VH-VL binders against Large ribosomal subunit protein uL6 (rpl6). Designs and how they scored, part 9

Target 1, 180 residues: Large ribosomal subunit protein uL6 (rpl6), of Picrophilus torridus (q6l1b1)
Amino acid sequence: MIKWTEQAEIKLPDDVQATMENNELKIKGKLGEASRIFRDNYVKAYIEGSSVKIATSKNNKYTKGIVGTWYSETKLLIEGVTKGFEYHMKIDFTHFPMRVSVRGDKLIVENFLGEKSPRSAKIVDGCKVSVKGDRITINGIDKRKIGETAANIERATYIRHFDARVFQDGIFLLKGEVNE
Below, E stands for the ipSAE of ESMFold2; O stands for the ipSAE of OpenDDE; V2 stands for 0.75 times the mean of E and O plus 0.25 times the DockQ between their complexes.

## First folded at step 1 (VH-VL)

Design sA1 (framework fv_solitomab_arm2)
Fold by ESMFold2-Fast, scan of step 1:
Structure sA1 (fold): chain C 180 residues (1-180), chain A 121 residues (1-121), chain B 106 residues (1-106)
Amino acid sequence: as target 1 above (180 residues)
Amino acid sequence: DVQLVQSGAEVKKPGASVKVSCKASGYTFTSYYMHWVRQAPGQGLEWIGYINPSGGSTNYADSVKGRFTITTDKSTSTAYMELSSLRSEDTATYYCAREGSDYTLPGMDVWGQGTTVTVSS
Amino acid sequence: DIVLTQSPATLSLSPGERATLSCRASQSVSYMNWYQQKPGKAPKRWIYDASNRATGVPARFSGSGSGTDYSLTINSLEAEDAATYYCQQRSNWPLTFGGGTKVEIK
């Protein structure tokens, strides 16, 4: 029998439901469902009443750090399924106008640095990508998936073997443009 | 095959209550919101409420608030609406309709056949 | 509540003509859907999130718009398109429908 000490509690809003199965926390709300795996030998997350609770079997700085991380991740899951997240990216070019469009589960970049073959970036499941003028908007309920989609888009326009001072073409995440 | 099958027509007197069922099949019941929409004879569509079957959270239109309850039975994949203190203006065809509970919120893609509720003395 | 105003109330056209149905919202919306309803039948999801055709919807149908102004266009009307079309916003509670536009074939 392991002795567990409760360290943190996150109260669920009335319109949000949580389930815990196989160390995976699933949060469902009006905008959808998002989940995180919370697995550790000395820290556990569980549901009691209308709350997500986090408990430890060892009291040290390592377990306190994990509690803080899981607490923050749980709050982000709740925010995602109730309000959602929105990231903004800017299309920028100096030499050749690039054409950006969404086709299925991919963002397609044509005419990047005058290249004949299009480049593509995978839009992670659960993310909605919209292109308007020189702006790209990524919407979703899972902050990690939005971040992954943004990283995929940036990666699609990486300039390899070129000095960044010469070419600043690319698609970049705009700092501070995260939906409240 | 994905389908929603509703209970049969109801005729009620003013002041009575009515309970309509909507049985879902062919999909994971808790992965979709269930909406209720009504339509008075010869009139347009009116959204009256929804439930998230996963957790039971609900939201209702002001026109029915205080008289309207949506519930689910997950074991039978059935949603219910109950409307009390019936008035003549509640005479309508009542539809259940599912909506994906993912971020895309793709609208109500599958609808029940409708249940006619007539309130008359 | 967000009020959706559809115009015209009735649209009577001949086969092959272009039909344009308007839906105007009393305030900006980010999710607009369209439903087709034929007499005595349940509505069918037709266009979702402004411009996406539902599975099985013919290519002659297109949706467009943003903010407060949305439209549904049928580029070459066919007899089977006779129905009432409703717009519906998903941005704010309560969800609301427009009054509908009835499309008739002459």
Scores: ipSAE 0.000, ipTM 0.461, lowest interface PAE 16.3, mean pLDDT 84

Design sA2 (from sA1 with heavy chain E99D G100L S101Y Y103F T104W L105S P106G; framework fv_solitomab_arm2)
Fold by ESMFold2-Fast, scan of step 1:
Structure sA2 (fold): chain C 180 residues (1-180), chain A 121 residues (1-121), chain B 106 residues (1-106)
Amino acid sequence: as target 1 above (180 residues)
Amino acid sequence: DVQLVQSGAEVKKPGASVKVSCKASGYTFTSYYMHWVRQAPGQGLEWIGYINPSGGSTNYADSVKGRFTITTDKSTSTAYMELSSLRSEDTATYYCARDLYDFWSGGMDVWGQGTTVTVSS
Amino acid sequence: DIVLTQSPATLSLSPGERATLSCRASQSVSYMNWYQQKPGKAPKRWIYDASNRATGVPARFSGSGSGTDYSLTINSLEAEDAATYYCQQRSNWPLTFGGGTKVEIK
């Protein structure tokens, strides 16, 4: 009884599989599997042939926005499982050389501003973090999780009790250094 | 190959200044810290300072602070140390050493051959 | 400053014997490095981050420890191991070295 009108179609590459169950779109490619929950009363995503399709039962600004979001998220899932994503961060300091290392699911920062206690940042599941020189590389198939990991690392080196003009120490995301 | 090559031995009078060079080759100069470490005859190792060539940041040990300056010339991949108002206690072999300063490097992995500085009247 | 105390100052042993060199820090450190120095030569990084052998270091060498207590062990001494060994901390500024342990082969 509800009339659905197709608004968008994303063609799957030959080596990518998609499944839709319980409002969760799962995309599987050579690098792994990633998923997103797509739930709405007036917008639905479904698999037809070798494509992911997005349809609406109402045509308004609200549903158009959701279609655009789900379309973009689906493309990012496909890109992630086929090519992956890589974010770059830079270790920068002026007074106290910080030591950065990876231990299990955490990035450990030692000697930040000469502090005795190490700082730590949670590495989100599915992300691989590596350190080389003054560069930190975050690799993964889920762009959202990579962004969360980068934010955790930046947050670990926030300077609250010192004048940031005097101390420029931190770990920062390098703009234009992401594989998009 | 990675090398650090230092300038030759120096003999100075008390109160003079000495400048020692350390020329790096075989790696990206700005990706590594450069430390200076000295050793008096028959004694142990003493860290005296570092420079980060990428940012120019320096740090000096209290034993030499006020008389000690570390600089770099990025175009020639060379680090310099200068020690002024020399005393007999400054007689030592001075080493430069690089340090990647990350988890996988760990410590000073490449050292210069050393420069002997003798302060005598 | 973090003071590193090495003991003994001198260790005289025969080839084939086991040597254990100690390094104690005046306060807890996150990791410790060791350097080997032979007379008239520059030091060489030997062990880093407590227990990792540097490239080219023989398997008979091992490092261990955490907090304030660290050690360097040579399981079976060879003549070429005669040298002074220095521990060094990178946890806090200034960087500090121990006074060294001289290993002599009888």
Scores: ipSAE 0.000, ipTM 0.460, lowest interface PAE 17.7, mean pLDDT 84

Design sA3 (from sA1 with heavy chain S101Y D102F Y103D T104W P106S; framework fv_solitomab_arm2)
Fold by ESMFold2-Fast, scan of step 1:
Structure sA3 (fold): chain C 180 residues (1-180), chain A 121 residues (1-121), chain B 106 residues (1-106)
Amino acid sequence: as target 1 above (180 residues)
Amino acid sequence: DVQLVQSGAEVKKPGASVKVSCKASGYTFTSYYMHWVRQAPGQGLEWIGYINPSGGSTNYADSVKGRFTITTDKSTSTAYMELSSLRSEDTATYYCAREGYFDWLSGMDVWGQGTTVTVSS
Amino acid sequence: DIVLTQSPATLSLSPGERATLSCRASQSVSYMNWYQQKPGKAPKRWIYDASNRATGVPARFSGSGSGTDYSLTINSLEAEDAATYYCQQRSNWPLTFGGGTKVEIK
């Protein structure tokens, strides 16, 4: 017999709906819908009443870790669809003022280190990027997608094979996220 | 006392639509998935879809996808299935059945009595 | 889709005999249920999660199996056991049922 023991419960706010289909947890709130794939042989997530529950068929350090991960991810999905996430990045340069703009699904960086060819960073679907002065703001409901967009932007301004003490040019993530 | 009570038999012409109800009582309606399973005369069981009443999420079998819709009315604890563009192959007894999760997986533990849908001229 | 193949299609036995019903999945499954259905009636949950008897199911019934091979056994067949038994997998969507095994009493 496979016995499933409930390990965690996340109570859904009244304005949030959850569905579990094909190992995918979908959370819908006022700001939209976000989802995560929760697939494991010994850990399952399910919906009961107004709660998302996580249960295990084996209790060990591995399954305890998975429960913790899915619990945290579920809470982030709820936070995302109710409050949203906002990441801040700073444009910094030493020699040439770089020009940063958003064009469609890409962030374009011109005049990076005086380069003639622009650099670009993919804006992940579901993220809104805005540029004002030396600040870049990334907004979205899916924290993983926002993080990926920030990483794409930072990577686009990597200074390879150069002494970082001479060149400080780049776009860098500032103090964490802002949920206001 | 947990019960699922379905609406009465239907006779429809090809191309028509049919809507069958399944009224739940004796439990928290939004705490269980509601499945629909059909059975053609003399044939086996065929799963055709489910709904999660708490969020409205649905999943349909390919055999009925595009013609099949499951809905709920939480105020009356009732699930509905609607099948459009009826064909003779849709002639079957349609069952609703609840499914929940507990300390262990329990399967579809409570079934409606069935609704016979006949498609003929 | 996971295909469940039940065998035999029909079992005709006398009271007191042992019946073994097989259910083979086209790929490995971790969760298998069995339902009993009598003519003109809705199915009843009979065995869940491979080996658990539903409330009210007689002790002569047992379920076993894992992976792709599952079985339902009736240790000593009684007249009221005449029915069609369906296996059903819950591991993947869509949910699928076997074709059923009809148990007849001679």
Scores: ipSAE 0.000, ipTM 0.443, lowest interface PAE 19.5, mean pLDDT 84

Design sA4 (framework fv_solitomab_arm2; at its last look DockQ between E and O 0.02; V2 from the best seeds 0.00; counts 0 for: pae E 6.6 > 2, placed apart)
Fold by ESMFold2, look of step 2:
Structure sA4 (fold): chain C 180 residues (1-180), chain A 122 residues (1-122), chain B 106 residues (1-106)
Amino acid sequence: as target 1 above (180 residues)
Amino acid sequence: DVQLVQSGAEVKKPGASVKVSCKASGYTFTSYYMHWVRQAPGQGLEWIGYINPSGGSTNYADSVKGRFTITTDKSTSTAYMELSSLRSEDTATYYCARDTYDILTGYGMDVWGQGTTVTVSS
Amino acid sequence: DIVLTQSPATLSLSPGERATLSCRASQSVSYMNWYQQKPGKAPKRWIYDASNRATGVPARFSGSGSGTDYSLTINSLEAEDAATYYCQQRSNWPLTFGGGTKVEIK
């Protein structure tokens, strides 16, 4: 009556271990552990042998989308725990010299546009942020957390009360990885 | 081993132009702002401008604005300053200096070139 | 522009004496640095952010101050400390330097 048909398979590398409990896929590699919750009424993820498999009980546009998403997320989990992810950001200032530093779980921006109060951005747990020259590097094993940290940093220097044509200072995400 | 090496002394007539080079070594040239500071004989230090080598943005002191240009050549890790319409009051030693943001060594102009003396005489 | 006024202009002291150099800003600043310059040489960053010694600066040097009033102290003056010391604010454009205090050894 209810038939589950395998739609995708992700073969685990030898140095990666996976577990599934309560619809949570946990992937462990040399850099650490990362996880995602894969819950749906018509799409199921499970571990069989040395593979993560994704099956559906209905084949429609909705379930095909979920299969694609879970496939991509599993690949990213594996990549994260084996190779890790790295984002780069650039510090630009023209009108006011500013200072950027990391204190605890926050990136602190001082003297932004001459402001007396510092601005801050939360560094999401699991991310490491370093500042060298006018470059910021964000490292981690979870792509979502790195992206969230980068977004927090960009928003911390969002210009809310100034004309953007006159004031272009800020901290901005660089496209891809740069070694400049 | 971070080093800034400047071109040699220049003697110029009023109304001429001068171009001074500052070659950087031992660090990533495009990651640090470069400043120019001048010092007239027997006088103090005067900041005259900066360049961000990665994007090319500049900022100039009012005392030299309109006559002063800072450029870079990324392939040789070299910054240049050019001052035109020279006057006797432009006689000074011109320094390039790297602005640092390294939290281990602090903030400010941590490495300076040896200086280039520019003499403007009629 | 933020004007930095240094005093005294010249300070002549004997080895072992305590030297105090003053820097007063025309308005409050957040980031004050000090540079040492010997004749014929480029300046060297000496103190940054009011009180932090740059790498290689002897412990006899200390910086203090906030707002508009800053100082550099040499606890026990040595012959090699003879130089001109400049304060410099890094809070606002244009960056500005004080006029300098020349320290001489008698």
Scores: ipSAE 0.064, ipTM 0.657, lowest interface PAE 6.6, mean pLDDT 87
Fold by ESMFold2-Fast, scan of step 1:
Structure sA4 (fold): chain C 180 residues (1-180), chain A 122 residues (1-122), chain B 106 residues (1-106)
Amino acid sequence: as target 1 above (180 residues)
Amino acid sequence: DVQLVQSGAEVKKPGASVKVSCKASGYTFTSYYMHWVRQAPGQGLEWIGYINPSGGSTNYADSVKGRFTITTDKSTSTAYMELSSLRSEDTATYYCARDTYDILTGYGMDVWGQGTTVTVSS
Amino acid sequence: DIVLTQSPATLSLSPGERATLSCRASQSVSYMNWYQQKPGKAPKRWIYDASNRATGVPARFSGSGSGTDYSLTINSLEAEDAATYYCQQRSNWPLTFGGGTKVEIK
């Protein structure tokens, strides 16, 4: 017999549904469905009434850290399916006009610093990327996937040389998420 | 609606300088590069430079380099070109044009100012 | 600099005839645009990225080409098509324009 002590509670909005099965929390709202696997020997997440609750069977620094992480992840899942997330990135170039376009699951950068071979960045599943002017907008309901997509785009235009004559061209994150 | 409005015609003597303005409206000024293109009477189009309003980065054609400066005033969404040490060969209509590069509007100079005639005569 | 050579310099044709304008680049170009300019007016972006018509451009206009060879075709000329057409590359700095092809309607 194990004693579980409730450590956190996240109240679900009226327009959000939650399901817990096989250690996977699924949250469904007007914008779609997102999920996270919450698996640990001493921490469990469960649904009670209109709330997601997190409980521990052992009280120490390790379990407290996991509770905090799951609490934050659950809040982000709710925000994602109700409001969504939008990240903005800026295109900047001084040497050659680079062409940035979306082709399938990749963002393609052509003519970066005059390079003949195009560079590419993987658009993580569930993200929508659009290019307008010098701005790239990444939309999605999963904040982790948006962050991964933004990082992929930044890496695609990374300049590895450290020379006093090298100018900065690239694609950079400007603003984080924009809710509503 | 998106538009670019330029300042009026200028008549200058050789050796003088001229400053032309291009006021943008209807879009986020810092999101698009601004080009300057000139056209001598009866001749074709010549690109002379650009500015990125967000960072102030510029690039100038060799034909005007050393005499040509492009600047912006973000608070008024206005781009300026200044050409010094004017020569008769600088007589032209000068256009500002917005550079677009996105999947919805395509690529190139999609919005142009009406043009400013600069005449250099003694 | 990438040099763009347009030919012919002038085309004089009757309404209903087909016009083909050529633009050849001194080296391979990935982004070729075309602009229409009427006397006393600013240029208008007409075709972008070789083959895409700008908003409001009639279907009788088509662009084609890749690498160093590009063309603009008007399938059936109308009086309103009288203008000078310039090709322009956006692959390398400096940006460059062709010398233009003047289309005249007889």
Scores: ipSAE 0.006, ipTM 0.509, lowest interface PAE 12.1, mean pLDDT 84
Fold by OpenDDE, look of step 2:
Structure sA4 (fold): chain C 180 residues (1-180), chain A 122 residues (1-122), chain B 106 residues (1-106)
Amino acid sequence: as target 1 above (180 residues)
Amino acid sequence: DVQLVQSGAEVKKPGASVKVSCKASGYTFTSYYMHWVRQAPGQGLEWIGYINPSGGSTNYADSVKGRFTITTDKSTSTAYMELSSLRSEDTATYYCARDTYDILTGYGMDVWGQGTTVTVSS
Amino acid sequence: DIVLTQSPATLSLSPGERATLSCRASQSVSYMNWYQQKPGKAPKRWIYDASNRATGVPARFSGSGSGTDYSLTINSLEAEDAATYYCQQRSNWPLTFGGGTKVEIK
């Protein structure tokens, strides 16, 4: 029989519920539900009482790393569903004024470097994007989805055919924060 | 105002048992961990155990494991520590201290009780 | 167990001087806390997560460090700073405290 040793514990806030199904931790709070798959041969996460616990069957550098990662991810899930996240991006252009707008599940960038065809970035489900002046804000409860959306926006405005030293046009991530 | 109030001083003989209480007020009792820390006369601080008041999970230092038991009463917002098979080396001031929801990270023990002196002597 | 070694054991300084307290861990730790304790009183949280001052802690106090080496600094000592300071790690079970540094004001 495999001996499991508890390595970490995260107490759930009163207004947060957690479920573990098929190695997927689901955290539900006032802002919604977020989830993460926690699967490993030597590390397991489970719910006991009002806590998420992480246990290992082996104690080595690998399992310690996984425990740390899952611990951090669980905290992020809790923060996401209780407080939410906000990422800030900046729109930069030089010779060609670009127009950035949200249309459905896409961020549309027009006149990028004078291009006739607009560029677009996919807004991941669960993220809300707003454009005000030269600033873009991404809001949501899942930090990974927000990060992915930010990455999509950066990727959409990546310059391939121009010298980046001369043309600094694009949309860039400034900071991410937890909402208070 | 958040505070922890502990029971009074105890004098016991070796082999006896004693139960120390820690009453919490000014906050939601089940939302914080509760630690117990002791300090022998003229010595440093020693962590001895903790409890999650909501789920009841506990962990103990090896020095007291099997002899000390930490419990809670949610209805009275009180944590208890029962010390059994007392030894002379258990003579110390015992403190209760609350902690945040993340046991291995976070902000530490932010509120402490006033301490309970337990003296074990023949 | 993670052993925390604090140095010096006792530090005697005059008001206005700078005090540096050291805490060395037997292995790398991620979260270090500091507590202040005055004689006959319960400990008080002073610094959390290596560098954050607790509520009510004067700005003259600062914490720093990473890995195995952490420190608490008092830029300009005041009489009220006379106390014993303990470091405490939260990286692994069991939680452990350092032996403490007693700060005395001349």
Scores: ipSAE 0.029, ipTM 0.667, lowest interface PAE 3.3, mean pLDDT 91
ESMFold2 (binder alone), look of step 2: mean pLDDT 92; pTM 0.942

Design sA5 (framework fv_solitomab_arm2)
Fold by ESMFold2-Fast, scan of step 1:
Structure sA5 (fold): chain C 180 residues (1-180), chain A 123 residues (1-123), chain B 106 residues (1-106)
Amino acid sequence: as target 1 above (180 residues)
Amino acid sequence: DVQLVQSGAEVKKPGASVKVSCKASGYTFTSYYMHWVRQAPGQGLEWIGYINPSGGSTNYADSVKGRFTITTDKSTSTAYMELSSLRSEDTATYYCARESDYVWGSEYGMDVWGQGTTVTVSS
Amino acid sequence: DIVLTQSPATLSLSPGERATLSCRASQSVSYMNWYQQKPGKAPKRWIYDASNRATGVPARFSGSGSGTDYSLTINSLEAEDAATYYCQQRSNWPLTFGGGTKVEIK
């Protein structure tokens, strides 16, 4: 009854399975399972044969934007479950030796700028964090969760008040060190 | 086989400068902090500074600030310390030491040490 | 600077006896290491992060403590344990060492 026009198709690799349930696209591959909620009144994603298809019931600038987003997110889910992602971060300090450790689901930063109270960053479920020397490595199958974990870590070392001095202390994402 | 090998003993006059080398082998040089620790004859250990070989960031103890410089040569995996305006109280054995990684909730500590370089400052 | 006070300065014991070495910090620290040093030799990392034995350290050695109060214990002293032991904090710059405890076999 409602006329849906197919706008995009993403072919699934042979070793990848996809399901759609309750507006959630679930992609399963050799490294695990990752999902995204694709909910909209005028855009739908569905599985047909060995492909994920995206269709619209209204064709305008906003629905085209949603199609593009869901297309990109689906490709990232497939990449994540087949190859995985790896983010690298650098620990940098000038005056105070930052102690960085992983405890449960948190990365703990002690002695940041000489502060007595530790800072912490939430490690999002499905992410694996390791600290070696001045490097932090975040591994996972879900690029958004890795990005969220990296943002949490960077935010934990945010310098709120700026002095006349230039502060370069922090934990930063290294551009060009994302494994795709 | 992880090793740190330091240059030989030095005898200097007050006011001179001294440069000591520490050559690393058996590991990725830029992945570990390098510290310098000195020990005066019959005395305890004194931390004097570190370098992060990856970025070149350094920090020095107040006892040597303004006279002390740590550098690295990544191509030869070598760390250097230079101490200028030498005084008699700078007479000591100088050690380089690698700081271990912190992985999955533990380690740190200086896990590999050079054999030491004796620096004698005498008139 | 964080000052680390070690006691006693010298500990003279017979083989088989229990040795307890103390390290007290002038303020709370979250990270403490111990090093063993024999005359004419470089120090060796002995205990890291308060209680973990470094590779090759005999089971008779144990570290404990938190905050300002740390200790190194040798449950049954052997002749080869004669050395000076230094505590070292890694909570604040500058990194600091204690004055050392010399363990002697009588």
Scores: ipSAE 0.000, ipTM 0.475, lowest interface PAE 16.1, mean pLDDT 85

Design sB1 (framework fv_solitomab_arm2)
Fold by ESMFold2-Fast, scan of step 1:
Structure sB1 (fold): chain C 180 residues (1-180), chain A 121 residues (1-121), chain B 106 residues (1-106)
Amino acid sequence: as target 1 above (180 residues)
Amino acid sequence: DVQLVQSGAEVKKPGASVKVSCKASGYTFTDYYMHWVRQAPGQGLEWIGYINPNSGGTNYADSVKGRFTITTDKSTSTAYMELSSLRSEDTATYYCAREDYGSLTEGMDVWGQGTTVTVSS
Amino acid sequence: DIVLTQSPATLSLSPGERATLSCRASQSVSYMNWYQQKPGKAPKRWIYDASNRATGVPARFSGSGSGTDYSLTINSLEAEDAATYYCQQYDSYPLTFGGGTKVEIK
């Protein structure tokens, strides 16, 4: 008895498979599998034919916003499993040369501000991190997980605000560099 | 340039069917919903339905449901409306109009020039 | 169906005057658009989502409102503004239009 009206449609590429179970959209392509939870009382996403469709049972500014978000996130999931994403970060130090390496699921930063105890940043599952010179590259198929990994790395080298005026050591995202 | 070009005027007898075309150019035809809106002489605008050219999915107003069909031909980027069992009250100018829902911009941003359908005995 | 009532039906004004067109919905609406139609021509999208001007629409036009009450204002009427203006809700199907307000220049 609930009337659903289709609001958006995302055509799946021939090489991409999608499933929807328990409000979780799972997209599988050449590079792997990524998923998002799309749960709302008035907006639903579903698979029909070779497309992901988004429908509403109420049409208002709230549901319009959700449709837009889910549409964009679905397109990013498709892009991720077909092309992937690559983020770049730069290692900067002013006082003590940092040593950055990857050990298991963590990025390790040694000699940060001369500290004897290493700092570490969690590498989110599904991301690959590599270090070359002063450049860190994060590769993955899930843009949200890559963003979280970058944020974890930035936080690991965070300096208290009053200290930042003297020491600008850290690992920072190179904004404006997103490669397909 | 984005354009919608409609077929020419039609004069039909009551009980006949009419088919109007709307040829799209200047954009990817399957990325935009196509609406049909009619306007009786001297009257206001009445929405009568839409089609999603990618899926073929349609939605029709109750005023025309059962007599009205919207279809597309992807190879020619053309949408069609067909209205059967014509009545004098179907006399109107019929417009096709594009809606960009992928960007979530509300409303019909590009319109065809209109096709006049006259039902006369 | 959501019924949209526009008033006045006709508005006759001189150039330079301010025109205010009203659109009232039979129930609360979150999305309201306005279209301009000149005689013999197809409608043009003029205002979308209550207050956003479409590309090419002069700054003298503004839309406002929420819930059941919406308005379109022309701050200083120009001769080229003579047209019928229709409000249209995009809250639920079927999509519906108001009866139109005809703006005439004296």
Scores: ipSAE 0.000, ipTM 0.484, lowest interface PAE 14.1, mean pLDDT 85

